# Designs tried in a protein design chat: VHH binders against Leucine-rich colipase-like protein 1 (LRCOL1). Part 4

Target 1, 137 residues: Leucine-rich colipase-like protein 1 (LRCOL1), of Homo sapiens (Human) (a6ncl2)
Amino acid sequence: GYGPQKKLNLSHKGIGEPCRRHEECQSNCCTINSLAPHTLCTPKTIFLQCLPWRKPNGYRCSHDSECQSSCCVRNNSPQELCTPQSVFLQCVPWRKPNGDFCSSHQECHSQCCIQLREYSPFRCIPRTGILAQCLPL

## First folded at step 15 (VHH; from q04 with S52Y W53S)

Design r02
Fold by OpenDDE, look of step 18:
Structure r02 (fold): chain B 137 residues (1-137), chain A 121 residues (1-121)
Amino acid sequence: as target 1 above (137 residues)
Amino acid sequence: QVQLQESGGGLVQPGGSLRLSCAASGFTFRSYHMSWVRQAPGEGREWVSSIYSSGDDTYYADSVKGRFTIARDNVKNTLYLLMDSLKSDDTAVYYCAKDSYPEGSWDYDYWGQGTQVTVSS
C-alpha cells in the first residue's frame, strides 16, 4: 500500500544546521547545543521539549537553568559556576570562611555576617560567647 | 580635588523605582572600591551597598538585597544604584563614598553631598 508520502518539507533545515528561529528547523527546535555562541537545529527531548544545551559542573553560569545540575552558585571565586546539588537535592551556595565579605548570615560558614566597621561591608566572623552569639567583637 | 556628586533622587510611590548616579572626579576612579550609604531622618548612617573597583563583586545590606543593584562605569567615572520595589523605609539621603585605598580598606575618605530619596504614598 502506497502510504501517504510525507511531503519532506525540503525548506526546513536539518539537525546540526545553523538557524535563527525554531520554525527554520524540521525539528522546530533552534537552540544552542554547546558552549559555542551560535544556534543550530537540535532535536527535541523525549518530552517534545526544545531545550538548550546545559553546562556541566565547573562551567560559568548565570542561572540555574544553564546547568545540567540545575544549580548555579558562587563558590570561592567571584564567578558563579554550575555546581552539583547537595545530598538533599538542594542548590546551596558555597559558604564563605571567616574574614570574607558577606551580604547575609547564610553566606558564611559560621552563619554570622557582621559589620566590623561603620559603613563598611560585612564580614564573616566566628560566633562568640557561651551562647555562640553572632556579635561584633 | 576629589569630588563626588550624587543625583537621581526624588519622590516616588511605594513599589516605584529610581536610579541614583554618583559622578566622580579628581582621582583614578577605576582603582577604588565604591559604596552607597544612606541616612534616614533621626537615624544614623547605614551601609547600603558596595562594589569592587573592577565591578565584578557586589555586596548588599539585607534590607535592600534583591531590590537594589549597584553598578559602575569606569569609563564614565560614574557609580550607580538601581532601586526597585522601593519602600517607605528606604526614605533617606543617599551618599556616595570612596574607599581610602586602591587595594580596598573599606574606610572612606570622601563622601558626596547626598541625594534625597523619599518614598511616600
Scores: ipSAE 0.037, ipTM 0.500, lowest interface PAE 2.1, mean pLDDT 84
Fold by OpenDDE, look of step 16:
Structure r02 (fold): chain B 137 residues (1-137), chain A 121 residues (1-121)
Amino acid sequence: as target 1 above (137 residues)
Amino acid sequence: QVQLQESGGGLVQPGGSLRLSCAASGFTFRSYHMSWVRQAPGEGREWVSSIYSSGDDTYYADSVKGRFTIARDNVKNTLYLLMDSLKSDDTAVYYCAKDSYPEGSWDYDYWGQGTQVTVSS
């Protein structure tokens, strides 16, 4: 199962400021929207509130099982294509390989892992852009 | 033909120990990550433990950490699960699972028939 989620009341981040902790996403740290990469930004709150993922064609995803149909997210690069994911990453508490909970982006870059399936181990994949910086909403 | 055959299950008392084995054939065993998954009556599949192809990296579910040890013998093409301090909640059918890809997709393409583990007083 997933661990407990943290709730913190933090001030809003400015555009372009780095997001260092997952809980800062409630302060409107966001990534480029998959459907409108140049106009909209979507908050990515791994430990807290989740926003819906979408397929490359714009169809809304409602469940992780739909990721087999290429539900995807965009990272911090607006020119990059939407990347299919196996889970709704913004809704998954990340863990270290040893099972401990992640709490800071300092622990990222292959130190934080997600569980792709209920019957699978944690997988550590370096991620950028999800909580890297605050972009305009 | 890929084959996985589990063995070593049985009835034990709480606090007891078991060693499960999975005999693998029909593929290059040393190239694939392997896992143990269990299923209790009325419940879904639950991941238990995984080991990388090299045997250097291991992962455990929180529920079994400190009690179970996964190991492999790439010469014998055998996967092991050492289970100590068994609890009633460990009662399940235990399956050996092969990763679909050598690079570790954590998707499984082949499963054994399973071995029953029952922990009861």
Scores: ipSAE 0.035, ipTM 0.380, lowest interface PAE 3.2, mean pLDDT 69
Fold by ESMFold2, look of step 18:
Structure r02 (fold): chain B 137 residues (1-137), chain A 121 residues (1-121)
Amino acid sequence: as target 1 above (137 residues)
Amino acid sequence: QVQLQESGGGLVQPGGSLRLSCAASGFTFRSYHMSWVRQAPGEGREWVSSIYSSGDDTYYADSVKGRFTIARDNVKNTLYLLMDSLKSDDTAVYYCAKDSYPEGSWDYDYWGQGTQVTVSS
């Protein structure tokens, strides 16, 4: 139409700003962007899809849809975690990589959780030697 | 320039409570795990507690488990240590420390100047 502009431009918020609707964001994408339950202006994917952030493996979850892997299962504990999916779409156990914080050997892929120094937290440590002993790096 | 500045220390009676804060700047705080470490007079540094970058997982030394709570605010770039049921053995300088993992090595790359906590009658 002819004349002065009649509508305000609502697409003013940048990445990371709180939002309730897609059109508030420069990205036109208002979705869950973190572990926090509120929606934020978020970049779209390379194919211009406005997808919610999903949790990587090892994050606490309640539903499969929260996880990038689509697998939210108990890992022999009272708490469900996002776990990897096999080539046959089967949820597999996840264990922490080397360097991660831990409180027991069973949490680690290496099955080795130790405190290297008095000021350090316990960490998953690689095993070395022929018998795969639980030794520090 | 990475800076870590602790505050909230002081003198408190046994059984009391105290809240330590660590203001972080000069790095992407939400990307790094953080720890509290303490040093009592005449002793080496002792690990107290650690928290994942996301804030979802926490870890505690046995000596403080059930009494201390580590927390973080990734919007304000602040690490906290809530200390309850304090006892004389908790007297120390408390440091916050930036973990280099998962991006770098498995060590701390930056420490604060520390804040003194003194528990005495």
Scores: ipSAE 0.521, ipTM 0.859, lowest interface PAE 1.3, mean pLDDT 82
Fold by ESMFold2, look of step 16:
Structure r02 (fold): chain B 137 residues (1-137), chain A 121 residues (1-121)
Amino acid sequence: as target 1 above (137 residues)
Amino acid sequence: QVQLQESGGGLVQPGGSLRLSCAASGFTFRSYHMSWVRQAPGEGREWVSSIYSSGDDTYYADSVKGRFTIARDNVKNTLYLLMDSLKSDDTAVYYCAKDSYPEGSWDYDYWGQGTQVTVSS
């Protein structure tokens, strides 16, 4: 579970406990959480809004509604992931940041997936040189 | 002090199975990506498998894919390598390796002592 336990008047239920009404929760926020099929006591946003929590980009998903982006797609990946949505409402590929494990160049934002040493895993690395080449460091 | 201790190696026949364990202490295990690396006699070290700190994503060298399974227990601070369908080419010392930073890095900062796996000749 995300978020710390918060005490509000006359509430006993903490984050992640099943609920039906907001007032059952210390957070005063009972809403759907993409990690579970039922309503749970959920933290409010930094603007104190009680909104459904949805998965950010890069999280595993089964359908579009789980994702903040409303995009759950299988691009060049063994599993469906939450991906960004373009201004034209099309799902675009999400690519891994530098440092993440990878299996192919296309998985990386840098388009560069390299095994730096024989004992190292393949990881997304920044491109180097004036030609922005995908070379080992 | 960071400590990594491998165990579970031994002598097995071809086609056999082993489960390797790596007990971790001296750091916040659940925050770091972890890997298994092996070294055959007289050879350099070779990457075998890696797992994200969360345990959700796993990666394997082509030579072991489909036969080995990496797993972790973030409550017991233990990394595992489940080895099936072992071949003579799998004979090596197997090391547990810790990523240098929680968000990932290019290399490892700590290595275990290693555990010997020997697939019979």
Scores: ipSAE 0.276, ipTM 0.730, lowest interface PAE 3.0, mean pLDDT 80

## First folded at step 16 (VHH; from r02 with R30S)

Design s05
Fold by ESMFold2, look of step 17:
Structure s05 (fold): chain B 137 residues (1-137), chain A 121 residues (1-121)
Amino acid sequence: as target 1 above (137 residues)
Amino acid sequence: QVQLQESGGGLVQPGGSLRLSCAASGFTFSSYHMSWVRQAPGEGREWVSSIYSSGDDTYYADSVKGRFTIARDNVKNTLYLLMDSLKSDDTAVYYCAKDSYPEGSWDYDYWGQGTQVTVSS
């Protein structure tokens, strides 16, 4: 066949080939299918859905949508990680219990991170104690 | 019987470096957070640095950030303090301290005998 358009290249790519659009793939499915950031031609599911691979818990992430848990948060790590949601489907950062080391009030369930003595590290401390330094908001 | 033994102190010039060690015995070292605390002449004890039982997280007093590095070896049961860019204000006895968290009070339950660090021209 003869035509004015480049029709011979439409939908020619097989599984695993780089793509930008679904239509480039024989599968009509162009999505993330591994840890690599590039989209690749990917098989649809048995229910004919074009679903991206999503990261399991513990993997480094930037957005909730990258994670199987739909939850990308920074807890006790310098980087955001895919983490489990609560039993009520809430994606909230884990906060440290009383007595744990901290560097800011927001790291603590108590929202109170103080140095009780000059020789002590900063610790999460209960807000309802006799200590005036970390009164509730 | 918990025992903490510091070593590696000495006399050093300003801008110099030292490595302190703390040999630990009598407890499961890898289960507890550890800290370095120092006491300068005529002053009270001052927190220097702390490290999680796993070694994953470290904390530093503002006065030592960027100059000191805390580390631990859970196989050798040893705590370290690598001190760079030493100043006269760093002159002190340095103590190794065992934290009781999470299984006790939120304080240190054991201290070493200390090692003297002296920074002088």
Scores: ipSAE 0.503, ipTM 0.853, lowest interface PAE 1.4, mean pLDDT 80
Fold by OpenDDE, look of step 16:
Structure s05 (fold): chain B 137 residues (1-137), chain A 121 residues (1-121)
Amino acid sequence: as target 1 above (137 residues)
Amino acid sequence: QVQLQESGGGLVQPGGSLRLSCAASGFTFSSYHMSWVRQAPGEGREWVSSIYSSGDDTYYADSVKGRFTIARDNVKNTLYLLMDSLKSDDTAVYYCAKDSYPEGSWDYDYWGQGTQVTVSS
């Protein structure tokens, strides 16, 4: 059905593991800021509490089209310092076209969308890549 | 030069109907998502409806669902908004808006001049 799904009790993910639900990264999980990884660490999820995407050089992304120009999130692994993403607006509650909140990343394959501005429709994008990351604080 | 020109607005009674049109030129119309946005007096811009470039997907604000229908004719380069069961709260200037990117950004780079819709008894 449409609307928020009941929260499931899920075990927390290990460091570097992809999270499918926000609850998986609630305990001691965050995304490292590209400019100040030692000071700015927040949970990185689709729906809540994440840092804006940045380019590897630390500049902010201002438009989705820049995702092709290396807008990314900082990873903990030296080999995966920056992962390009298609959504640069973070911590925006995802909604369905009918306005209902999304509660699971699984719904992103169906009808979960973000609203960029008040005068814009919800943007529904097929979800690929990292939905949430658990990184050490 | 990109041009958007709205038409079809007017004064109607509650429960009445209107059909708005937006004539587009200066770009590949069929490649861009299009939207209707309205602005009531003293209020900010409010999203009304959007349609994908192909016309296959449509979206509506809750306030207009079931009453408004967005459509497009890619051959005629025209966007439409069919408004039924109009209410006083629908009174606003209605703008057509072009998406900035063909892939859909839901940012708008061009707007029409708007057409006034007034719903009053």
Scores: ipSAE 0.036, ipTM 0.374, lowest interface PAE 2.7, mean pLDDT 69

## First folded at step 18 (VHH; from r02 with S105K)

Design u02
Fold by OpenDDE, look of step 21:
Formats: structure tokens, sequence, C-alpha cells
Structure u02 (fold): chain B 137 residues (1-137), chain A 121 residues (1-121)
């Protein structure tokens, strides 16, 4: 009995060839491997993982997942950039110091944006003493 | 001597518009944040709007948001308040105020004499 001839799937694409699905590649890995929006057959990592290319530090980003650092934050600029995580492996966005005008608690390093007086603007205020609760007036 | 002089107030009908100006002198205008504060008859002073020294960032009270625009010309040493869609509740004396930050407290160190805005049918 002639065993089923394994159809040599001659259609597998090599590394660097354009692909749409993992199965198209000999590596079984089809990912973005550069800044170009094109998906290419890419080698798997040592751990046999298929990882897409991610943006290095300093590049514009919209989400943490875009960055090699897994950290996309504003860093004293209006633009979000891929930023290295802190020593504690935290991705912390830049926030306004005490005394700056604010419109929300999230803008402030203190996480406290309040109006101290009815005739004053909202400011980032340190969370100390009576103000520790950061209650809006 | 620091001087702040408001102008442009007047009588306007509801839905009307006014442009207030504040001429500043006696200090480095471009180095300080500025604010508009108003006081209605029988009421306390109410914050209206603030603008950073650079003019890039502006902040508004909820009561005036979407209707008022604060601006500044650092070459002319002038602060502006564009007031659109005016309401009767906007009737007040409007004051120009110099922010004391960063040298002082989180307050104002100088005020103008104010300009009267009256919104009435």
Amino acid sequence: as target 1 above (137 residues)
Amino acid sequence: QVQLQESGGGLVQPGGSLRLSCAASGFTFRSYHMSWVRQAPGEGREWVSSIYSSGDDTYYADSVKGRFTIARDNVKNTLYLLMDSLKSDDTAVYYCAKDSYPEGKWDYDYWGQGTQVTVSS
C-alpha cells in the first residue's frame, strides 16, 4: 500500500518574505519585524516565541505594547514616547509638579488637583495634612 | 510699580459678546501666569480663567467653559478675555490678576481696578 505521499507543502515562505499568516512561513512566524507596516516571515526566539518588532526608547507611541520597554508615556512633552521603566519596573508618566494649574487629579504628581479658594484656579496640591483627602471644593 | 488696567466692559444683551483687555506694566509680563476673576453684586470673587505665562495652556471655570476664551500678547503686555454667548449670570466686575507663582504663594499678588460687565435685556 502506497502510504499517503506527504505533499511537500512547497508553499512555505522563507525568512524575510511577505506573509499574512504564521502557517505560510517555514518558521511558523509571521510578524511585523520593522517600522514598516508589512508582515514578514520572522524567526522565532530562543524560546520558540513569535514576537513582533517593538519600538525602541524615544519613538512615538500610542500604547505600551508598541514599545520594547512596554512603557509608552509622556515625558515632559506633549507627545507620548517609548520610555524605559523605572528602577522598580514601573511605567510612570510625567505629571505636573505642585503649584501648576490642572483640570484633573491625574495631571498632578500628587494626584491632587483642587481649588484652594473660590477666586483661584485649580492647582496641583501636595497630599499633606488636611489636604490629604484631596477633596474638591 | 506694578499696574493692571482692565478695559472693554459695558452693557450687552444676553447672547452678546464682549472683549476685555488688561494692560500690564511694571513687571516682566511674559514670566507670569495671569487670571481673570469676577465678582457679582452681593457675591464673593469667583475664578473665571487662567493662562500660563507662555500662553500655551488655558484653564476655565465650568460656568464659562466653551463660551469664554483667555488669551495673551506677551509683546504688547496685554491679557484678553473673549466672552461669547453672554448670560445674565455673567454680570460682574471683572478683574485682571497677576499670579504670584513661583515667587509667592499660590495666589495673586496684584489686581486691577476691574471693569464692569452687565448683561441685561
Scores: ipSAE 0.695, ipTM 0.939, lowest interface PAE 0.5, mean pLDDT 88
Fold by ESMFold2, look of step 25:
Structure u02 (fold): chain B 137 residues (1-137), chain A 121 residues (1-121)
Amino acid sequence: as target 1 above (137 residues)
Amino acid sequence: QVQLQESGGGLVQPGGSLRLSCAASGFTFRSYHMSWVRQAPGEGREWVSSIYSSGDDTYYADSVKGRFTIARDNVKNTLYLLMDSLKSDDTAVYYCAKDSYPEGKWDYDYWGQGTQVTVSS
């Protein structure tokens, strides 16, 4: 917390001042407005909404709600990152396209990571045949 | 025109180290993944290591993991292979190869001339 302030009935804080409750602010809006985790008196939107700032893609997150994309997933990273949603607004982990380098089947959209020739690196490859098997050619 | 020129090969004792270099020209080096491939006498070519265009991700054949390190310098347009703890099995001609990804057949589209590495005991 900020100083030993008691609860006040009258709003008095201007934009940018630390707050705990909306009522402390002249704007009646106390929310996160940057990467800093502190809530500050913040202007409302043109639609009179008190909205928190949200992280762009690539920023570390713990919950979908932190992200502008509304998507916080681990996608070949040791930590969750704000990530674009799919075309159908689904929050799914991105996987490597065919042809890209890989070290495990799970990295690939095809779920198929194989070495086609002894001189080739392991690559994400389309599954083969009617059985959709992950087989070398 | 794409040109890849390897250097740094030579004769080394088992347990020794070498650094191979591959000078690249005729293409935007930093846009393409690169690989090292080797060929022992009388044998087929064998993948050794690959590195992303960014240099951030690296991949190694099981036979060289923990002993070899692939690296690149996108300012000098040079690919490297740092080889430590060399074994007789590492004796081969080492080739620098330009990857076609994300284009083409998902294969190499250009190869260097190779540099000989000989590990003798």
Scores: ipSAE 0.535, ipTM 0.862, lowest interface PAE 1.2, mean pLDDT 82
Fold by OpenDDE, look of step 25:
Structure u02 (fold): chain B 137 residues (1-137), chain A 121 residues (1-121)
Amino acid sequence: as target 1 above (137 residues)
Amino acid sequence: QVQLQESGGGLVQPGGSLRLSCAASGFTFRSYHMSWVRQAPGEGREWVSSIYSSGDDTYYADSVKGRFTIARDNVKNTLYLLMDSLKSDDTAVYYCAKDSYPEGKWDYDYWGQGTQVTVSS
């Protein structure tokens, strides 16, 4: 009697999760990330082609092809980041939300990067109350 | 229970190098930003460096920029600080700190006990 082949319930991994085989991914696509020697689950096209994993907005990049938005742009910081595309398929500078680490005011959507305490990192802070005066440190 | 344990401190000569480690447990390490903070004798605590949860972005105080490197291993639940070109002014107790964001305020909710770094000729 052929015993029931235990269907290995391969827990399908989501996009961006580490994988070794295509079958591990919900997308059935496990591809090498151009940025790391690691294989990740990647999106599948309507033509059943596996796409390389691309970085979300706000991540450091060196080329447009690294970004989901296909836009790697230098913002007011010395770093290039993946940025959103406009409705016209133009690359728009991305700015950090409140709470994120920063090195300059221009990095922040609030235009305010401050160190709240001497032991704390610089963060993008909302311009409210006393903090409305964002002084460069 | 959240635990942070620093190690790798010691006595070094000026120009020397050290590697600090922070072993983290009791929380999902990969989900939180981490920082190094130091306190010199008679001084307040000073931010040294921070790293995003993903490890992709790093930030440094101007006093250590170009000399120190923060890194993390999310598989090993370990935070690192590579310290090169050490100066006497780098003498301090170095603390590993867990960021409370996004669940808490823009501060640290847990600290290690610290590790002593002494730079002296």
Scores: ipSAE 0.694, ipTM 0.930, lowest interface PAE 0.5, mean pLDDT 87
Fold by OpenDDE, look of step 23:
Structure u02 (fold): chain B 137 residues (1-137), chain A 121 residues (1-121)
Amino acid sequence: as target 1 above (137 residues)
Amino acid sequence: QVQLQESGGGLVQPGGSLRLSCAASGFTFRSYHMSWVRQAPGEGREWVSSIYSSGDDTYYADSVKGRFTIARDNVKNTLYLLMDSLKSDDTAVYYCAKDSYPEGKWDYDYWGQGTQVTVSS
């Protein structure tokens, strides 16, 4: 069944665009970046009661890549709920004994790591609660 | 104890160049994003530039883009700011700032004492 097509207000700013308020973003969520003086439009996270990534047509994602995220959570539904990276950025990641970040899930003894950019260190989070169900690409 | 110490500031003529350094200690430098922030006389703090922990990603304020280059040496635990084509408006105290991520919020948790940069003819 076609879930109610939330009319994506075409006037809203897209993902990655600078915003002042959550309502300015299509995702209805802004994330502050300490590396920039402005906030950016990002998907809402479960911790912020934000909505997860969806396909452009409003459907749920079956893979991380479909949701433009690096993490999907399996629930009781056959469809995966893809979560924004920002969810994990709000958590304290696991580190190697030497203090370094991990380059893979295995190095952090976690099944949930995010990578901000290609070839950047992974931010691995503990496998607890809903985060334990995070599935990497 | 976390310490950040800026150096390399000074008096230069317009069009000149400076290289700022920030010596970091008391934390795993390579694991944290770093930024430069400046404060001009009578003005508030202004973000200048940021660099990710890996050094691969850099960001610049529009006012300095194309003129300033942020860099880091994770072996030396040092943050750099290469400033070219300096203008009078670049006159400020420049601060090195440590990102609080991942332990804290998306903010800076430690600052250096700053180094004075004066651009004047």
Scores: ipSAE 0.021, ipTM 0.308, lowest interface PAE 7.4, mean pLDDT 68
Fold by ESMFold2, look of step 18:
Structure u02 (fold): chain B 137 residues (1-137), chain A 121 residues (1-121)
Amino acid sequence: as target 1 above (137 residues)
Amino acid sequence: QVQLQESGGGLVQPGGSLRLSCAASGFTFRSYHMSWVRQAPGEGREWVSSIYSSGDDTYYADSVKGRFTIARDNVKNTLYLLMDSLKSDDTAVYYCAKDSYPEGKWDYDYWGQGTQVTVSS
């Protein structure tokens, strides 16, 4: 937007510009945005609420609070990523379903990553039996 | 219906490089994981490398880690295996294999005819 005079610029700051007050922003929303260490002009929600913006799933993170999901965990990557919470609202690493490729037991929902044949890749395999051990059979 | 055609094999000296290609047709290539599998003379087939349908994640047997690179081009419907620092132990017929995941028995449902790689002094 336009804003040549200092007094008028409070209403013309765009998304991502530093701010201290809501009215400095075209969005009328000055809040915490996890892309920066200070408050920025930020879009309101579809309900016109001025809420802190947080990183969506898949963004690199160092702390749970950076993420919209409130989950910053390491899955298959050497770096932590914002990840959805489980259906029970738990902040746990997403794990692969049975049949999917894997390199370690921890990657699998079943906790079982096995190579069934010499020509086969390692796959997440269901556990069987009462003790639920990770066995080839 | 499904066809997998490997190419790019040949004779190479130890320490040399080759690029294998696998042309895919008769299925929606970008929807399926793909693998390379090899078979040395007189031995069973041995898994080499796998790649997700998206191309984002790759997996390697310990014997080839750091020397081989699997890649795919979902526009050209082609799977690749870039082989560096080749050793005599890499001598084998190399097969392109289509994964059945998430359908089927979680195995390969189609194989190519193979391409011979020979590493000799």
Scores: ipSAE 0.536, ipTM 0.861, lowest interface PAE 1.2, mean pLDDT 80
Fold by ESMFold2, look of step 23:
Order: sequence, then C-alpha cells, then structure tokens
Structure u02 (fold): chain B 137 residues (1-137), chain A 121 residues (1-121)
Amino acid sequence: as target 1 above (137 residues)
Amino acid sequence: QVQLQESGGGLVQPGGSLRLSCAASGFTFRSYHMSWVRQAPGEGREWVSSIYSSGDDTYYADSVKGRFTIARDNVKNTLYLLMDSLKSDDTAVYYCAKDSYPEGKWDYDYWGQGTQVTVSS
C-alpha cells in the first residue's frame, strides 16, 4: 500500500469487479459478496449502507462476522451455525425448533431427534416423558 | 395447483447410476424443504433423503449414504436425486415430496406420482 489517494481513485468499476477500496467502485461500496473472503464492488442497501452480505440464522459459518447476528456458534455438532443473540446480547448456541430436520438429539432445542415414520426424515420433536422414545436428560 | 412431476427412472444394472428429477410448480419452491421417499414392491414407503429450502443442508438414510446425492435448483424449481453404485435393494418407485414445515404439521403436504427405478441382472 503506497501512493496518493487521488491517483488511486478508480471509481469506474462495476458490480462484481475486484476491489480494495470503496472509491474504486461506481457503487462506492467494496465488500464481501459471499462465497469467498475477497471483496467485490457491491450495491448498497436500502439505507445506503455499504454492508457485506451476511448469512441468516441456521447457515454454516466459521466466524462471527459471517453472520447477520454476529454469532457463529457450535450446536454440539462438528459444524458452527449462525445463531441469534439472546435477550442479553449473548451468543447462545442455536438449537433447531420442533419440526426441523436433524441428525442428532443435541441439534434440537428439545434434545429429541427421531424418525416418526419410516417415510419421514429425522425431526426435532417435543419431549413428552416416556411417550416420545427420546432419552430423558 | 401444486404439482410435483418425477422423471429419470428406468432399468439399470447393479453398480449403475441414474439421475432423478422432480419439476415443481404451484408453490414457492425455494421456501420449502424437499424429500425423496421410495417404495419397494409390496413394502411400505421409506425415507431416502431430504434437503433444506436453501440447498445447503442435506440428510440421508443410512442405506444410501455415500451413494446418493440430493440437490436442488431454486431457479429452475427442480429437485434432483443423483444415484450412484445402485444395488438391487434400491429397486423402488421414487417419490418427490414437499415438506409442510414450518406450519408445525411435521409431514409432507404433497407427493409426486413417482418414477420407477429397477436395478436387476
């Protein structure tokens, strides 16, 4: 990084072109546009903010900064997911609601992941004592 | 009117491959999870694989893990099942099914007509 900033203004770059600074882009917005960690000229939001696209809750992530919630937390599985912050702005592990697909009990808020019928996927279901065929905690 | 139309079934030899397709219409495809379910002759329906509305998360029955791949194209509104290393036990009618989640029913709303896959000889 050397040189006067006036000489480095390339404000002609269109959406999707590689960039390092906002002013290189016609949009004046040089941010991460998903898929890879390098920056591209990107449209601004409805509020005229130059924000990187960030993953919604439930998407796989490696860092808090990838997530709209700013929380990338492991839900007792080999992968981390974007997770909402709690009422006290804590990054609490997101667990799947009832009805959602799962592969282990620990993925579910209910701690109960079973296949209700032979044709059904495994789903998070409510625990009802001994009726749910889930192991009590 | 919700429609699910499967295609791509047929007769293959053991070890062969097939690609099933399910064309979806009459609903917002990209908003719903989708599944493949199969039914062997004279038997009940058996879950095969499921995919999230986004296409990023996939789930497989133990009997097909490592051999089958579920995928979707949310632009073309099409669900796929890529079947590799097929075995005689895979012979069945394969159904495309639309999940009802998140309405709390935890079941499929709609089924396709099915496409026959036969693995023999």
Scores: ipSAE 0.507, ipTM 0.854, lowest interface PAE 1.3, mean pLDDT 80
Fold by ESMFold2, look of step 19:
Order: sequence, then structure tokens, then C-alpha cells
Structure u02 (fold): chain B 137 residues (1-137), chain A 121 residues (1-121)
Amino acid sequence: as target 1 above (137 residues)
Amino acid sequence: QVQLQESGGGLVQPGGSLRLSCAASGFTFRSYHMSWVRQAPGEGREWVSSIYSSGDDTYYADSVKGRFTIARDNVKNTLYLLMDSLKSDDTAVYYCAKDSYPEGKWDYDYWGQGTQVTVSS
């Protein structure tokens, strides 16, 4: 007698070949594996997960899901970038720390971007009672 | 010992161009922001332009915006200022300055000796 036989669905596509379904691939994993928007046969992780490649911090994005951080926000750039979430798991725009160069009050965590000396660049400066130049609304 | 040496200044006619260079040594150039500052005759020192250590972000005084370009070469440890459309108001000694950020001083900690730029017909 014969043992059980399975109908073989040969997964013929190797890593990097275009695909539409997981089963087309020898890896059984058809997903985005680069910045290109098309799906390719891709290796699974060592835990056998078929995970799409997601963008590191600093890469241009349109949606949170594109990013490893799950956070796609606009900081002082004209475009949204993949950005780390805060320690409180908040997806908020990063603001410049004190001492950093700036061109507007809004770029700074302190909301104060001033030029302290004529030879100095504009910098984010701590807001105190004596810094009336950064008046609150 | 930190050294900053400017070069490339000279006499130029209005509308002309010059390229200033600042050779840096004695510190890890690519780790620090850099600035150009100028001093016109009879005046105090005036900020011109600044560039991040990475070279990816640049800042300009309104008086030079659109005419000057700051750049750096972190392999050659050199800061540049490309000056176009020069005017008589641009006549000054131009200094290269090393920024102390992100350290708590938020100022320049070293200056070059300067290079003279003279814009005259």
C-alpha cells in the first residue's frame, strides 16, 4: 500500500522575484522587501514570520504603517518622516533642544528662537521671565 | 591644538564671485557645527552663515540669503563660503568659527584669523 500523497504546489520563485501570493515563493513569503512599492519573494524571519520591510527613522513616508517606528510625522521638514516614538509611546513631532540652530520659534521645544549676539546664529533658548522676546500669546 | 585658517579672499568687482575656504585641524571636524562671521570696517562682528556638522542643514543671515552658499567637506576638513553677486556692503574680514554645540556653552570656542574680502569698482 501507498502512504498518503499530497498534491504538490511547487513554490518555484526565488528571493527577489515578483509575486502576488505567498505560495508563489519558495520562502512562502510575498511582501515588500525594499523601498520599492512592489511585492517580491522575501525571506521569513528566524521566527518564521513573513514581515514587510518597513522604513527606518529618517525615511520619507505618508502613513505610520510604513515606518519601523509606526510613526510618520512632520518635524521641521517640509515632508513627513519616519520618526521615533517618545518614551511614553507618543507619536509627536520632535522639537529642537536648547542650543540648537533654528529659524523660527516653533522649531524649538522652548518655543524661543533668538539671536543672543549679532555674531551668533539663531538658537533655541530656554524661556525664562527675563526672555521677553519670546512672548507667549 | 585647534587651528582654523581662512583663505580665498581678495579684491573683486561688484557682481563678482569668490570662494572662501577654511582649513581645520586639531579637532574632529565632522563632529561640530561651523559658521562664517564677518566684520566690516568700523563695525562689530556679524553672523553670516552656519552649517550643521553633517552638512545637511544650512542657515543664512537675511543680508546674504540667496547670494551665499555655505558648504563643508568632512573628508578634507574644510569649510567653504561661495559668495555670488557681491556688493560693496559685503566688504569685510571673514572669519571661520567653530561652534561648541551641543556642549553647554552655546557659543564659538575657536576662531580663524580671517581673510579680507574687498568689493570695489
Scores: ipSAE 0.547, ipTM 0.864, lowest interface PAE 1.2, mean pLDDT 81

